# VH-VL binders against q0atu2, part 85

Target 1, 119 residues: q0atu2
Amino acid sequence: MLDKKARIRTSREYRNVFEKGKRLSGRFLIIYYVENALDNNRFGFITNKKIGMAVIRNRIKRQLRAIVREYQGQVKNKHDIVLVARAGIGKSSFEGMEKDYIAIMKKAGLFARNANKID
Below, E stands for the ipSAE of ESMFold2; O stands for the ipSAE of OpenDDE; V2 stands for 0.75 times the mean of E and O plus 0.25 times the DockQ between their complexes.

## First folded at step 3 (VH-VL)

Design q34 (framework fv_ivicentamab_arm2; at its last look DockQ between E and O 0.49; V2 from the best seeds 0.00; counts 0 for: pae E 6.3 > 2)
Fold by ESMFold2-Fast, scan of step 3:
Structure q34 (fold): chain C 119 residues (1-119), chain A 119 residues (1-119), chain B 110 residues (1-110)
Amino acid sequence: as target 1 above (119 residues)
Amino acid sequence: EVQLVESGGGLVQPGGSLRLSCAASGFTVSDNYMNWVRQAPGKGLEWVSIIYRGGSTDYASWAKGRFTISRDNSKNTLYLQMNSLRAEDTAVYYCAREYGSWDYYFDLWGQGTLVTVSS
Amino acid sequence: AYDMTQSPSTLSASVGDRVTITCQASQSIDSWLAWYQQKPGKAPKLLIHKASSLESGVPSRFKGSGSGTEFTLTISSLQPDDFATYYCQQYDSYSGEAYTFGGGTKVEIK
């Protein structure tokens, strides 16, 4: 479970990340990220109908939250980060999504190069 | 010495099946991301499939439904089961290890095994 | 669609020559590119990752450079051991296509 304080919840907060943040695309994910003035990181998640049926979209959201939670301690503090699932994500494995997330976060400079939890 | 040794290649007729093996020594396959990459005679390299550390798998779009990657941890061996083979599947098949948990490049390759699909 | 284009497909060179091969991505991959060397009948061998980081044991005459969409591999003083086919590979997950390789560049003796 990702703590309430670590979630982006309002449309205004999402809009701030999209308009002021940097964008980086992965194989299955796109992230938008910006520094915040808080003492913690906040994450948002977007899955649209292009991904598939509601049951698939809800599974993807749960899996992405689990991945974010698992690696939250390795993310540079004070960022708002929005994960947008790409259309092809519904065909990926859980570990494929996890690897993509780690790769994007390291590419963005939000992780140390060798900070992968499974290493 | 760290090595990958492929076997199981040979001549098969269109529509046939073949199983390739890749024996690893000097490291543990289940601790790594393992891949199959192929190369048609006189042509370039083409990625086929991956098995992740936790055992999940992903495939090139053209390989889905026909090819299955797997491993046997007790034998430290990687496999590729190929079904419904076509002439265009004729290639040398390499098993390859990925460097690190977020990089998508290959630091170790086997010598390859030739698969010829011909009537 | 994501394409990796290598040029030339074949080049002829003599020992001691400076050889340059090019790899072009259809869209920016930052520096997420690897180079491999493949000798006839052998498996590919990793030479360079992250466009310019030389692997341990690879001779210093090999140099990778570039970023964005255009990359080069340069061999400053060609040795007999360097006659081989060279491949670039993007590993920017940006493309949506995994492990895209260039078509290869064969370096042949003149």
Scores: ipSAE 0.105, ipTM 0.726, lowest interface PAE 5.5, mean pLDDT 86
Fold by ESMFold2, look of step 4:
Structure q34 (fold): chain C 119 residues (1-119), chain A 119 residues (1-119), chain B 110 residues (1-110)
Amino acid sequence: as target 1 above (119 residues)
Amino acid sequence: EVQLVESGGGLVQPGGSLRLSCAASGFTVSDNYMNWVRQAPGKGLEWVSIIYRGGSTDYASWAKGRFTISRDNSKNTLYLQMNSLRAEDTAVYYCAREYGSWDYYFDLWGQGTLVTVSS
Amino acid sequence: AYDMTQSPSTLSASVGDRVTITCQASQSIDSWLAWYQQKPGKAPKLLIHKASSLESGVPSRFKGSGSGTEFTLTISSLQPDDFATYYCQQYDSYSGEAYTFGGGTKVEIK
């Protein structure tokens, strides 16, 4: 449900983030992030087969997209950000994923300094 | 003054049940990530469960299905319902608050309440 | 699995000694590690977060160091109040074992 221009779409775009970006790991998520040359942020989501069957992977993608959408106004501009679901994420609650996203994004310095919706 | 005070520990027989309480003062439990952590006599620390700000919960794999974390926001109190107790559940049980409501380490601990499971 | 190994399990020392406790992670956890102090019959007390950030009110003789897989807690000049058990805790872990503590290091009077 992110706008089309705010999505990382191609294999080349994903590889660029993995190869050029920084990596931070949390409980349920890993993020890779790099500055881009656009006027906006872009988000990508990876759920591999180790996580579970397609139903589980699709649920996790929907949950992560909802989390990103909730906080996207707080994210500093001009970044490509890929969220990689860790193998055990299927056992996590939505709020556990949300907490992890907030923690990682703060550790990465990707949130703006205002406190709305973060604290 | 910020405090956590546990109560409700005692002697129970195997297979029994017990409910622990943790009264908080100086802060609001529902604004924080609240946890239970236990320590068997002479042993190290072991995480039990978390309740998130929105009321979702997560558990250690060995506790899932036997223990239930909950809270009563009107009493500013955290609870741990413990069912099907076993001898290996004998421990001091602590409630603990996570720093900054988005980090995974514990900045405030109660004094603990002893649970002894013995026939 | 993110196992945390503390060493030594017990350490005998005298007042004034420099004491070093190590904590090893089975995989890299960057700097996402906390240290706690626990005295007998008392609750744990947070000393250090993010490997090296000293908590308010903790004496400056405590110093945390390390990143990746190996971390140390050093007490530069041991004081009588420092005889306790010390635990590390990693916070770069997966659900189901969400908060993992080391086995502890007991610092005793020599």
Scores: ipSAE 0.062, ipTM 0.673, lowest interface PAE 6.3, mean pLDDT 85
Fold by OpenDDE, look of step 4:
Order: structure tokens, then sequence, then C-alpha cells
Structure q34 (fold): chain C 119 residues (1-119), chain A 119 residues (1-119), chain B 110 residues (1-110)
């Protein structure tokens, strides 16, 4: 699990990201990201009912947390990042989801220059 | 030398089925993201499906339910099972390798195999 | 409704001409844009990746440029071997497809 320090937890924190952050859309994900005044990154996750039943939404959220956790060390610091799952993600594979995450984060310039897949 | 060689194309009636093969040499199929891309006569290129290194699969929205991508690691061969074929499925089908894991382009193509769906 | 539009569809030019092909995306794709060349009866051939990186063995007269939503492929001086159809390609299209190709540009002899 992500450390509490690495989580966006309050409605106010989410609103701040949506209002002041930049938005990028990927195949399965939309990310909102904004610089924070901390020394660490914080992540938020949104899975709407359009994704599917609660069981599916919870699964997707768990998978996204796993992906974020795996690549957390390669993301540039001082960012609040909210991941919003798109409708099609419910039928996506984990690897497809991971690939989409990497792609959209790269487009956002949020990965370190020498970032690569962790083997 | 690395190469891809498609086979299995031919004439099939509407509603029929066909399985295409793509034999790889010089590299390991299971270590790469492998794709099928088709091209109708006189038309452009259209992505069909992908199989990830972990073995999971994704499909174009129009291909879901009718097309199945798979591989045989022992034969280093990629497959595309096509069911319920329609006239609009008539095309040259290419297998293509995606370069690396984080680059999102196709650096290696087969010469393609023609599938003609006609009564 | 298209994720990516390519123009022109057909281009007539002479040897030695400067040729420009454009690809416009519906949303920003940063530099995730590739260009391919295809000759009749042959498979596509990768020319440029990451918008401007020339693939090994491709002549320097080919140049890719652009960012965000607009990209261009330029042939500085068209050679006889360059008459072909060219395609742009992106990843993670907004439509939900993993990969999307432009409609193609046929470069033919004037």
Amino acid sequence: as target 1 above (119 residues)
Amino acid sequence: EVQLVESGGGLVQPGGSLRLSCAASGFTVSDNYMNWVRQAPGKGLEWVSIIYRGGSTDYASWAKGRFTISRDNSKNTLYLQMNSLRAEDTAVYYCAREYGSWDYYFDLWGQGTLVTVSS
Amino acid sequence: AYDMTQSPSTLSASVGDRVTITCQASQSIDSWLAWYQQKPGKAPKLLIHKASSLESGVPSRFKGSGSGTEFTLTISSLQPDDFATYYCQQYDSYSGEAYTFGGGTKVEIK
C-alpha cells in the first residue's frame, strides 16, 4: 500500500488538484497534476460508477495503486497527481493499464529522464 | 537477422473463420509486445490487437469478441484467430513488433498475409 | 471523430521538390508520433519515431518535427525512391484504441 504521506486524502486536496492542475488524457486514464510544496508526491484515485460495479471499481483502484507504487520512485518529486479511470479501463488488462500509465506520465513529463521499467 | 513471416491468409466465406500465424526469427516473441495491424485494399492502416509480454491481450473496439490474439512460446509464433468474418474484414494482415516497452511504435513488420472475405 | 488527421491525402511532386506532410492530433500527444513509408505491395517501413528521431538507415533528407497536436514530415529534396504512401501513427488515442494511424499521404510523380 501507498504510505499515508503519499496519498491525497481530503476533498480540499482533490479540489486543489482539479482547479489548479494540468489535465492529460490517456487511453484508460486521465491525470490531473500540480506542483505541491512538499518534498514528496501524493496520489489520488477516482473510479466512477461508469467503470462498473463496486467490485470492479475496487479492483481497478487496487491495480492503479499497485502500478503507482511500483513506479513511485521514478516520478519527479513535489507533485500532487490524481488518476481518474476512464470507462474502458474496466475491461483492460493490468499490463495495458500499466502501459497507459507510463505513457501518460511520460507525456506529462513527470518521470525522471532516466526512468525505466523495474525488472 | 530478425524477421516476421505471416501465413494463413486466403479466401473465406462470410461468417467463416480463419487463423493467421506469424513466425518470428532472431528474437523471442514472448519478450516483446506483439501486434496485428491490417490494411484493407487501397485503404490505410488499422490496429487490431496486442499481446503483452505477460501474455495479457487487448483489442480494437471493433475486434473484441471476434478476434483472438495468442502465441506459442515453444514455436516462437504469434496467432490471430478470426471468427464471424465479414466482407469489411478483407485486408492484408501484418504482424508488427513494438520497439522496447516505453516507445509505442512498430520497428519490425512482416510482409503481411491477404485475407479475402467473399461469398 | 478521428483521433488524427493527415494532410494532404495525395501530393504530386517532382524530383528535387521540397515535400511537407502534416499530421494533426485531436489532443496533445507530446512527442509520441511515428512516421512510416509504404510502397505498393510492401509492408510499412519505420522512418521516424518520437516525432523527430530518424530511424537507422533512413536518409537525412527526411525530417520529422512538431509537438503537441501538430506534426510534420519533410522531405527536403524528393528522390525517385521516395514516391510512396506515408503514414503517421500515435499511441493512447482518446478514442480508446491503443494505436491510431493517419489516413495516409500518397506522394506521386507530377
Scores: ipSAE 0.844, ipTM 0.932, lowest interface PAE 0.6, mean pLDDT 93
ESMFold2 (binder alone), look of step 4: mean pLDDT 89; pTM 0.909

Design q35 (framework fv_ivicentamab_arm2)
Fold by ESMFold2-Fast, scan of step 3:
Structure q35 (fold): chain C 119 residues (1-119), chain A 119 residues (1-119), chain B 110 residues (1-110)
Amino acid sequence: as target 1 above (119 residues)
Amino acid sequence: EVQLVESGGGLVQPGGSLRLSCAASGFTVSDNWMNWVRQAPGKGLEWVSIIYSGGSTDYASWAKGRFTISRDNSKNTLYLQMNSLRAEDTAVYYCAREYGSWDYYFDLWGQGTLVTVSS
Amino acid sequence: AYDMTQSPSTLSASVGDRVTITCQASQSIDSWLAWYQQKPGKAPKLLIHKASSLESGVPSRFKGSGSGTEFTLTISSLQPDDFATYYCQQYDSYSGEAYTFGGGTKVEIK
């Protein structure tokens, strides 16, 4: 679970990220991201009806939160980041979602230069 | 009844500058994501730039450093400042409204304004 | 940015004909594709978004289909108002900001 302080909570906060942030698309995910004025990162998660039924959307949302939590220590500090699940994500594996997240975060320059999160 | 009306096009010499205007009616420009799209005579459509509702901007790679998108909320008008114009910039320039945060298509277009860079 | 290949570039047809236009992406774009209609001297008009979602007011003879890398726009019974140029547009790219349009298909009277 991500702490309350690490979550984007309000419609206004989401809108700010979409309006001022940069966008980067991966295979299963889109991220929107902007630097914030806080001492921490905040994450938002969007799984819309395009993905499928509520059961599928809720599973995806839980899995994305788990992935973000696992890698939160490698993310550049002071950013608001919104993850939007693309229509095809319902057919991906957990591993596929995780790999896509890592790829797009690296492309965005949001992972620490010397981050080492491999076995 | 919503409309977009472009103006400011004309003949300009290579290396010159020109500012295009797009006047909106029936909706507020600052509440929407606004785009410029161009079309060379007899050719296809090509995206130029976007300004988000919050004021952040993005550009096609070839437009960066030469073109600047902006708006004046008091006049409900979108602008495109074009500098260092080249023969390849000859095109009809359309302003277009975008509505939606992850399904990016253009639901409203202006009539276009012709920019001719003499060659 | 993804290459979008639209075919044919031009086709001649008669009123009542079934017309099919194809759009191919160089890599998968799922269903993130729109179709536009443009008449001479006019701005483009949105017909279809998300590959198959018809816009309000667009006649039912227009249908979009496909996913991944191959998409089609079909006009089941061509009408006089349908002679125009059609463009596909992807809005799914690794670059994040990129929109890529197909080259267009001009539907002319035979």
Scores: ipSAE 0.006, ipTM 0.529, lowest interface PAE 13.1, mean pLDDT 83

Design q36 (framework fv_ivicentamab_arm2)
Fold by ESMFold2-Fast, scan of step 3:
Structure q36 (fold): chain C 119 residues (1-119), chain A 119 residues (1-119), chain B 110 residues (1-110)
Amino acid sequence: as target 1 above (119 residues)
Amino acid sequence: EVQLVESGGGLVQPGGSLRLSCAASGFTVSDNYMNWVRQAPGKGLEWVSIIYSGGSTDYASWAKGRFTISRDNSKNTLYLQMNSLRAEDTAVYYCAREYGSWDYYFDLWGQGTLVTVSS
Amino acid sequence: AYDMTQSPSTLSASVGDRVTITCQASQSIDSWLAWYQQKPGKAPKLLIHKASSLESGVPSRFKGSGSGTEFTLTISSLQPDDFATYYCQQWDSYSGEAYTFGGGTKVEIK
């Protein structure tokens, strides 16, 4: 799991990202992102019913958190980022989700080469 | 100081296998996105494969199932395992480091190693 | 499905000439394009990234411009060391591949 301080937890904070942030679409993921006034990044995750049953949605949410955690050191600091899973993500492999995440983050200008990897 | 040195190229018969190596100096391969790019004699550059810092891999459609990119962190070395080789695979193979903050390009290339697939 | 078309395939020029090479993408790639120089028997060398950012140590006579679907590499006053083949490169996630190169432009002496 991601550190609690690195998670977007309130509906108000999610609304702020959607209302003021930029949007970018990938194959299986959409990201919304905005610079924050904190010392760290925060991530939110949305998996809606169009993806499938609760067991599938919960698996995808856990996998996305693991991917975000793995690449956290490459993400440009001081951003709130919300990942929204598209309906088709349920057919993707873990590797497919990882590749899409990297592609979107690169396109958004939010990724650097892995000089800052924590692990 | 920072360099990539390739080896393992040579003459191989159609249907054969060959493993290329790329030894890195002055940086750590596991902290970077590493690529293989090839060039047939007298032709242009063609991307082959990538290994991401987290270990996920991707391939050109024609390489999938025949070629495998990997790394050995203890040796700081990148590999390309090539199976079921065809005459069309004859090329100089380069390993290349992906670099850039927010823009993605190949800043460091090896000298290349020639693979000739012929009877 | 980002096709990259590079033109011309071959260009003949004299020392001192202004040389322009064009790269066209079938779909917008914003500014995610790099230019490389390759001399015979050598590995490619990065010249420009993010369409217009000159790499350290590359002479100022090289200039990249463009965004979206059309990009150019210009050499303002061709030097003997500039006779080489030039390639554009873009990142492409839509076809399931990471990168695509243009076909190359060979700049040769008249």
Scores: ipSAE 0.008, ipTM 0.657, lowest interface PAE 8.2, mean pLDDT 85

Design q37 (framework fv_ivicentamab_arm2)
Fold by ESMFold2-Fast, scan of step 3:
Structure q37 (fold): chain C 119 residues (1-119), chain A 119 residues (1-119), chain B 110 residues (1-110)
Amino acid sequence: as target 1 above (119 residues)
Amino acid sequence: EVQLVESGGGLVQPGGSLRLSCAASGFTVSDNYMNWVRQAPGKGLEWVSIIYSGGSTDYASWAKGRFTISRDNSKNTLYLQMNSLRAEDTAVYYCAREYGSFDYYFDLWGQGTLVTVSS
Amino acid sequence: AYDMTQSPSTLSASVGDRVTITCQASQSIDSWLAWYQQKPGKAPKLLIHKASSLESGVPSRFKGSGSGTEFTLTISSLQPDDFATYYCQQYDSYSGEAYTFGGGTKVEIK
């Protein structure tokens, strides 16, 4: 879904976001975020076993990636952002996850102006 | 120029239905968060519903199940389908645009369309 | 949902007066508050966003202040064009319903 350059790939990179970043909690999502020294944003996704079985966790991961991709043009540049799914997310709709993502990104001050001004 | 023009208001019987339209010019509805806000005669403003750029929706608690917000991207038009109308729904209905990474305030409003629910 | 309370509901003033309108949130909304002006028969017009940020083209006599739960709109020298109803609106991302408005304050000629 997302380009490789837009994805947090290594345990070291995830650890950096957790240790140095800020944290905000929403209803279904927690984000950890920190400014990076790159020219782009990178996203990480964590779904733990408390959410449910692999089928549910894989669905949630796929849906979160779709949401992030849809709104990537609104995210302020040069940030590493990790989305951690909370236990209750398995009962959420796609719409519920999208609303929560928008709310926490806005609260973090990470959303860019108008979606139609990507460049 | 950027503008919003509402239409579709009128007199309707209690229990009836109406669909309001909001035609946008100078910008793309699907790139923005669009809202409906109403105002009963001589009363204050009351938020009704939102449609996010990605297509998800949310409603005031009293509007859930009766009102449906939608858009037609090909016509660049926002809609509000109102069912099971009550006398208390009598109001001027405004469509409003919000945008901004830091702030989701209503920067552009239509002129409103009057809905009267009366026998 | 966040409850927004405005006071006073109505105030009478003369041209040149300093008028103050207060908006109180039932829970902290940080600075996520806007002020709108509405004249009879017209749509609301945005005056201030993020509690204190004046919109382009709005006269400098309008000033917003506050954070958390208590907010104020001040008009330092009331002009004839300022007789209108004013509304505050919260847009805190964490509110259960997207946005709530205050009840409005009507500024009338004394």
Scores: ipSAE 0.008, ipTM 0.594, lowest interface PAE 10.4, mean pLDDT 84

Design q38 (framework fv_ivicentamab_arm2)
Fold by ESMFold2-Fast, scan of step 3:
Structure q38 (fold): chain C 119 residues (1-119), chain A 119 residues (1-119), chain B 110 residues (1-110)
Amino acid sequence: as target 1 above (119 residues)
Amino acid sequence: EVQLVESGGGLVQPGGSLRLSCAASGFTVSSNYMNWVRQAPGKGLEWVSIIYSGGRTDYASWAKGRFTISRDNSKNTLYLQMNSLRAEDTAVYYCAREYGSWDYYFDLWGQGTLVTVSS
Amino acid sequence: AYDMTQSPSTLSASVGDRVTITCQASQSIDSWLAWYQQKPGKAPKLLIHKASSLESGVPSRFKGSGSGTEFTLTISSLQPDDFATYYCQQYDDYSGEAYTFGGGTKVEIK
């Protein structure tokens, strides 16, 4: 579960990230990201109806939050980051989503180059 | 004078296409969040689509894949391309502006253009 | 997308009456709600934004209140120009249907 202060909640906050941020596409995920003026990172999650029914979309959201939480300490501080799930994500495994997340975060320059889940 | 003027409505057969235009005066479309909102005869208002100032777009779930919002900055004009039209798409279509880049309410509306889908 | 429920759907009133219409959101939208007035054959006009902020040129007899899930539009002394349909609109949702309107409340002459 992500801390409440680490979540993007309002449409205004999402719009700020979409309008001012950079965009990077992965296999199952698109991220939009922008530096913020806060002391912490904030994450947003978008799962639209093309992914599937509410049960599937809610599962995907929970799994993405778990992935983000696991790697939270490796993300460069002071960024607002929105994860948008692509239609194909519903067929992905948890590990597939995790691998895609790590790949796009490294490519965006938001992770250390060899950042991986550490024991 | 600040105005929005729609055009392009008319009678079309089911399965047909129409392109609506919305000409703006007194402000710049590309600097604003622009929306399409429709109203079936005798019914309420229903949001259709948005184009963000940065050029990103979003749609009502039922409009995705059939409707495309766009703009031509040189003509200061907003468009809605409507494909695969159905009887239930019969409505007055309004273009609407959100005032200021962070204001999420519609402060300016066009007069509307009627689209009738019937054989 | 959030469901927005307006009540009543229709009300009959006389000039000088106090009129109250309500708007309920299926989940909290904080104060991200606008009210619009629409006269027959015309486009909607913005009356109130952020639940309670009157737009310039809107008479002071119009008042918006509420937060979270329950919102109210009150007309303290109804005038002939106020017979119209009123719509609330949430603008807090970002789930691919960012803006949801209530079903409308028609204020008609008694």
Scores: ipSAE 0.007, ipTM 0.550, lowest interface PAE 11.6, mean pLDDT 84

Design q4 (framework fv_ivicentamab_arm2)
Fold by ESMFold2-Fast, scan of step 3:
Structure q4 (fold): chain C 119 residues (1-119), chain A 119 residues (1-119), chain B 110 residues (1-110)
Amino acid sequence: as target 1 above (119 residues)
Amino acid sequence: EVQLVESGGGLVQPGGSLRLSCAASGFTVSDNYMNWVRQAPGKGLEWVSIIYSGGSTDYASWAKGRFTISRDNSKNTLYLQMNSLRAEDTAVYYCARELGSWDYYFDLWGQGTLVTVSS
Amino acid sequence: AYDMTQSPSTLSASVGDRVTITCQASQSIDSWLAWYQQKPGKAPKLLIHKASSLESGVPSRFKGSGSGTEFTLTISSLQPDDFATYYCQQYDSYSGEAYTFGGGTKVEIK
């Protein structure tokens, strides 16, 4: 589970990312992202009714949180990032979601190569 | 202090199967991207497969459907299940580590284990 | 997939010589390239990553340079321990084939 400090919690914070952030689309995911003034990253997750029933949406949301948690150490610091699941994500595997997340984050330039590594 | 030790290689007839093991010490396999790389006698290095820290896998196109990479976190061991073996699969198989910082180069290699596919 | 072309395939050299090995990528890989050394019967050993960053414990006579599509490994004064096969490897790819190796360069005694 992601720590509370690593989660976008309020409607105002989500709105800020949507209004001021950049957008990038993958196969199953869309990310919106903006640099923040904090000393950490924060993540938000959106799954809408077009994905499927609540049980499917909740499973997808849990799996996305697990993926984000696994790779949080590779994300450039000081960013607010919102993941929006696309309608087709319900047909994807955990592996498919993980690969799409990796690809989109690298394309956005949000994955740090040795950025957190000291000499 | 940190090392990888392969085992399980040997002589197999065409169409046979083998399972290779790679025991890690001094670090945790699941915190890293782990790879199998092979080398036919007198030939160059050829990438076979990867397992990402989150558990997703990828394979060289010629390995898909025949080879399966996996890990056992409780034993801190990486595996390569090889099925439908062909003479051209004859090679020394190395397991190799990538650091968890998205460094896609191999900083640690095992000694290798020889697989010979012959009638 | 990124094709990696390494040249020459073989070179003969004497102790004390300056040796240069070239690696070309079919597409720009920025500086995401590593060099490995392999001695007969042994596993490859990482020498250089990020085109020019020398690994701890690797002698300073080894130098990597280049960016984009053309890269060079130079050994400024060849030692007996350096007779080996050298491989370049790209790691810029976004696909599972992020591990394309060059064909290797065998540095043998003249």
Scores: ipSAE 0.007, ipTM 0.583, lowest interface PAE 10.9, mean pLDDT 84

Design q5 (framework fv_ivicentamab_arm2)
Fold by ESMFold2-Fast, scan of step 3:
Structure q5 (fold): chain C 119 residues (1-119), chain A 119 residues (1-119), chain B 110 residues (1-110)
Amino acid sequence: as target 1 above (119 residues)
Amino acid sequence: EVQLVESGGGLVQPGGSLRLSCAASGFTVSDNYMNWVRQAPGKGLEWVSIIYSGGSTDYASWAKGRFTISRDNSKNTLYLQMNSLRAEDTAVYYCAREYDSWDYYFDLWGQGTLVTVSS
Amino acid sequence: AYDMTQSPSTLSASVGDRVTITCQASQSIDSWLAWYQQKPGKAPKLLIHKASSLESGVPSRFKGSGSGTEFTLTISSLQPDDFATYYCQQYDSYSGEAYTFGGGTKVEIK
C-alpha cells in the first residue's frame, strides 16, 4: 500500500501534472511527470472506461499500485507522477504492465542509474 | 466543420419505442466519449447516457433497462434506443461530445431533437 | 454523489448591469466545473471550464471564480445577447463519470 503522502488525491493536483508535466508513452501506459517541491514522490493512477468494464479497471488499478509500490525505492525523489492506462491494457499480463512501467520510467530518467551490480 | 446533427424525434405513445440518431462530421465518434443529455420543456439539463471510446456504456439510474446507447463506426453515427417510454421522458434530446477522456465537460453539442410522449 | 445547487432560478437585470450567478456543490469538486449558456430553442454553449478558464471566442465580460464547493459566474456589463439561461456542471476528473448539472439560472430583462 502506498502511504497517504505518496498519493496524488485531488483533481487540481492531477491537472497540474497534466498541464505542466512531461509526457511519455509506453505500450500500455502513459506517464505524466513533473518535479515537485516536496520531500517525497507522489503517484496518481487513472483507469478510464476506454480500457473496459469496472471489474477490469479495478484489477488494472490494483496491479499498477502494486507495481509502483514494488519499485518506489528506485524512483528519483521529488516527483509527481501520474500513470494513465491506455486502451488495451486490460489484455496485458501483470508482467507485461511491470515491464512497460520499468521501460518508461527508465526512458524518462526517473529510475536509478545502473540497476545491475556487476561483480 | 465539426458538428453533431440529431434526428429521429417525434410523437410516440406511452409504452412505445423510438430510436434517435446523431450524425457526426469533422471528427470520429469512436475516438471520443459521446453522451446523450435531455431537457424537458422549461426544465434543466439532465444527463442520460455515455458511450466511451472503447465501447463501454453507462446510464443514469432512471434510464437503465429502458435506454440503450450505441454507435455505428462505419456511419460515424451515435444512437439512443428508447423503450418503454413514459410521459416524463418528453424532452429535447441532445448528443454531446466530451472534450477528452480526462476532462468531462461538453465542448460540442447537437441542435437537439424533440421527443414527445403523449396519447 | 454530487448535488449541484444553482441560485437564483431567475434573475432580472438591465443592460449594463453586473450579474452574479451562484453554483454550490454538495462536496468539494476543487475547480472542476464548467459553465454553459443556453438561449431559447438552442443547444447549450460552453463558456467556461476549470471554474475560471474562458473558452476561445467567449467575451471577456464573462468571468468564472470559486473552488471547492462555491462557484460564481459573473457578467461584468450585461449585453442584450446575454439574456439566456446559464448552467453549471461538475466534472471532477479524478472521480470520473458523474455528470451533474445545476438547475439553471434564467437571466431576463428587468
Scores: ipSAE 0.007, ipTM 0.543, lowest interface PAE 15.2, mean pLDDT 84

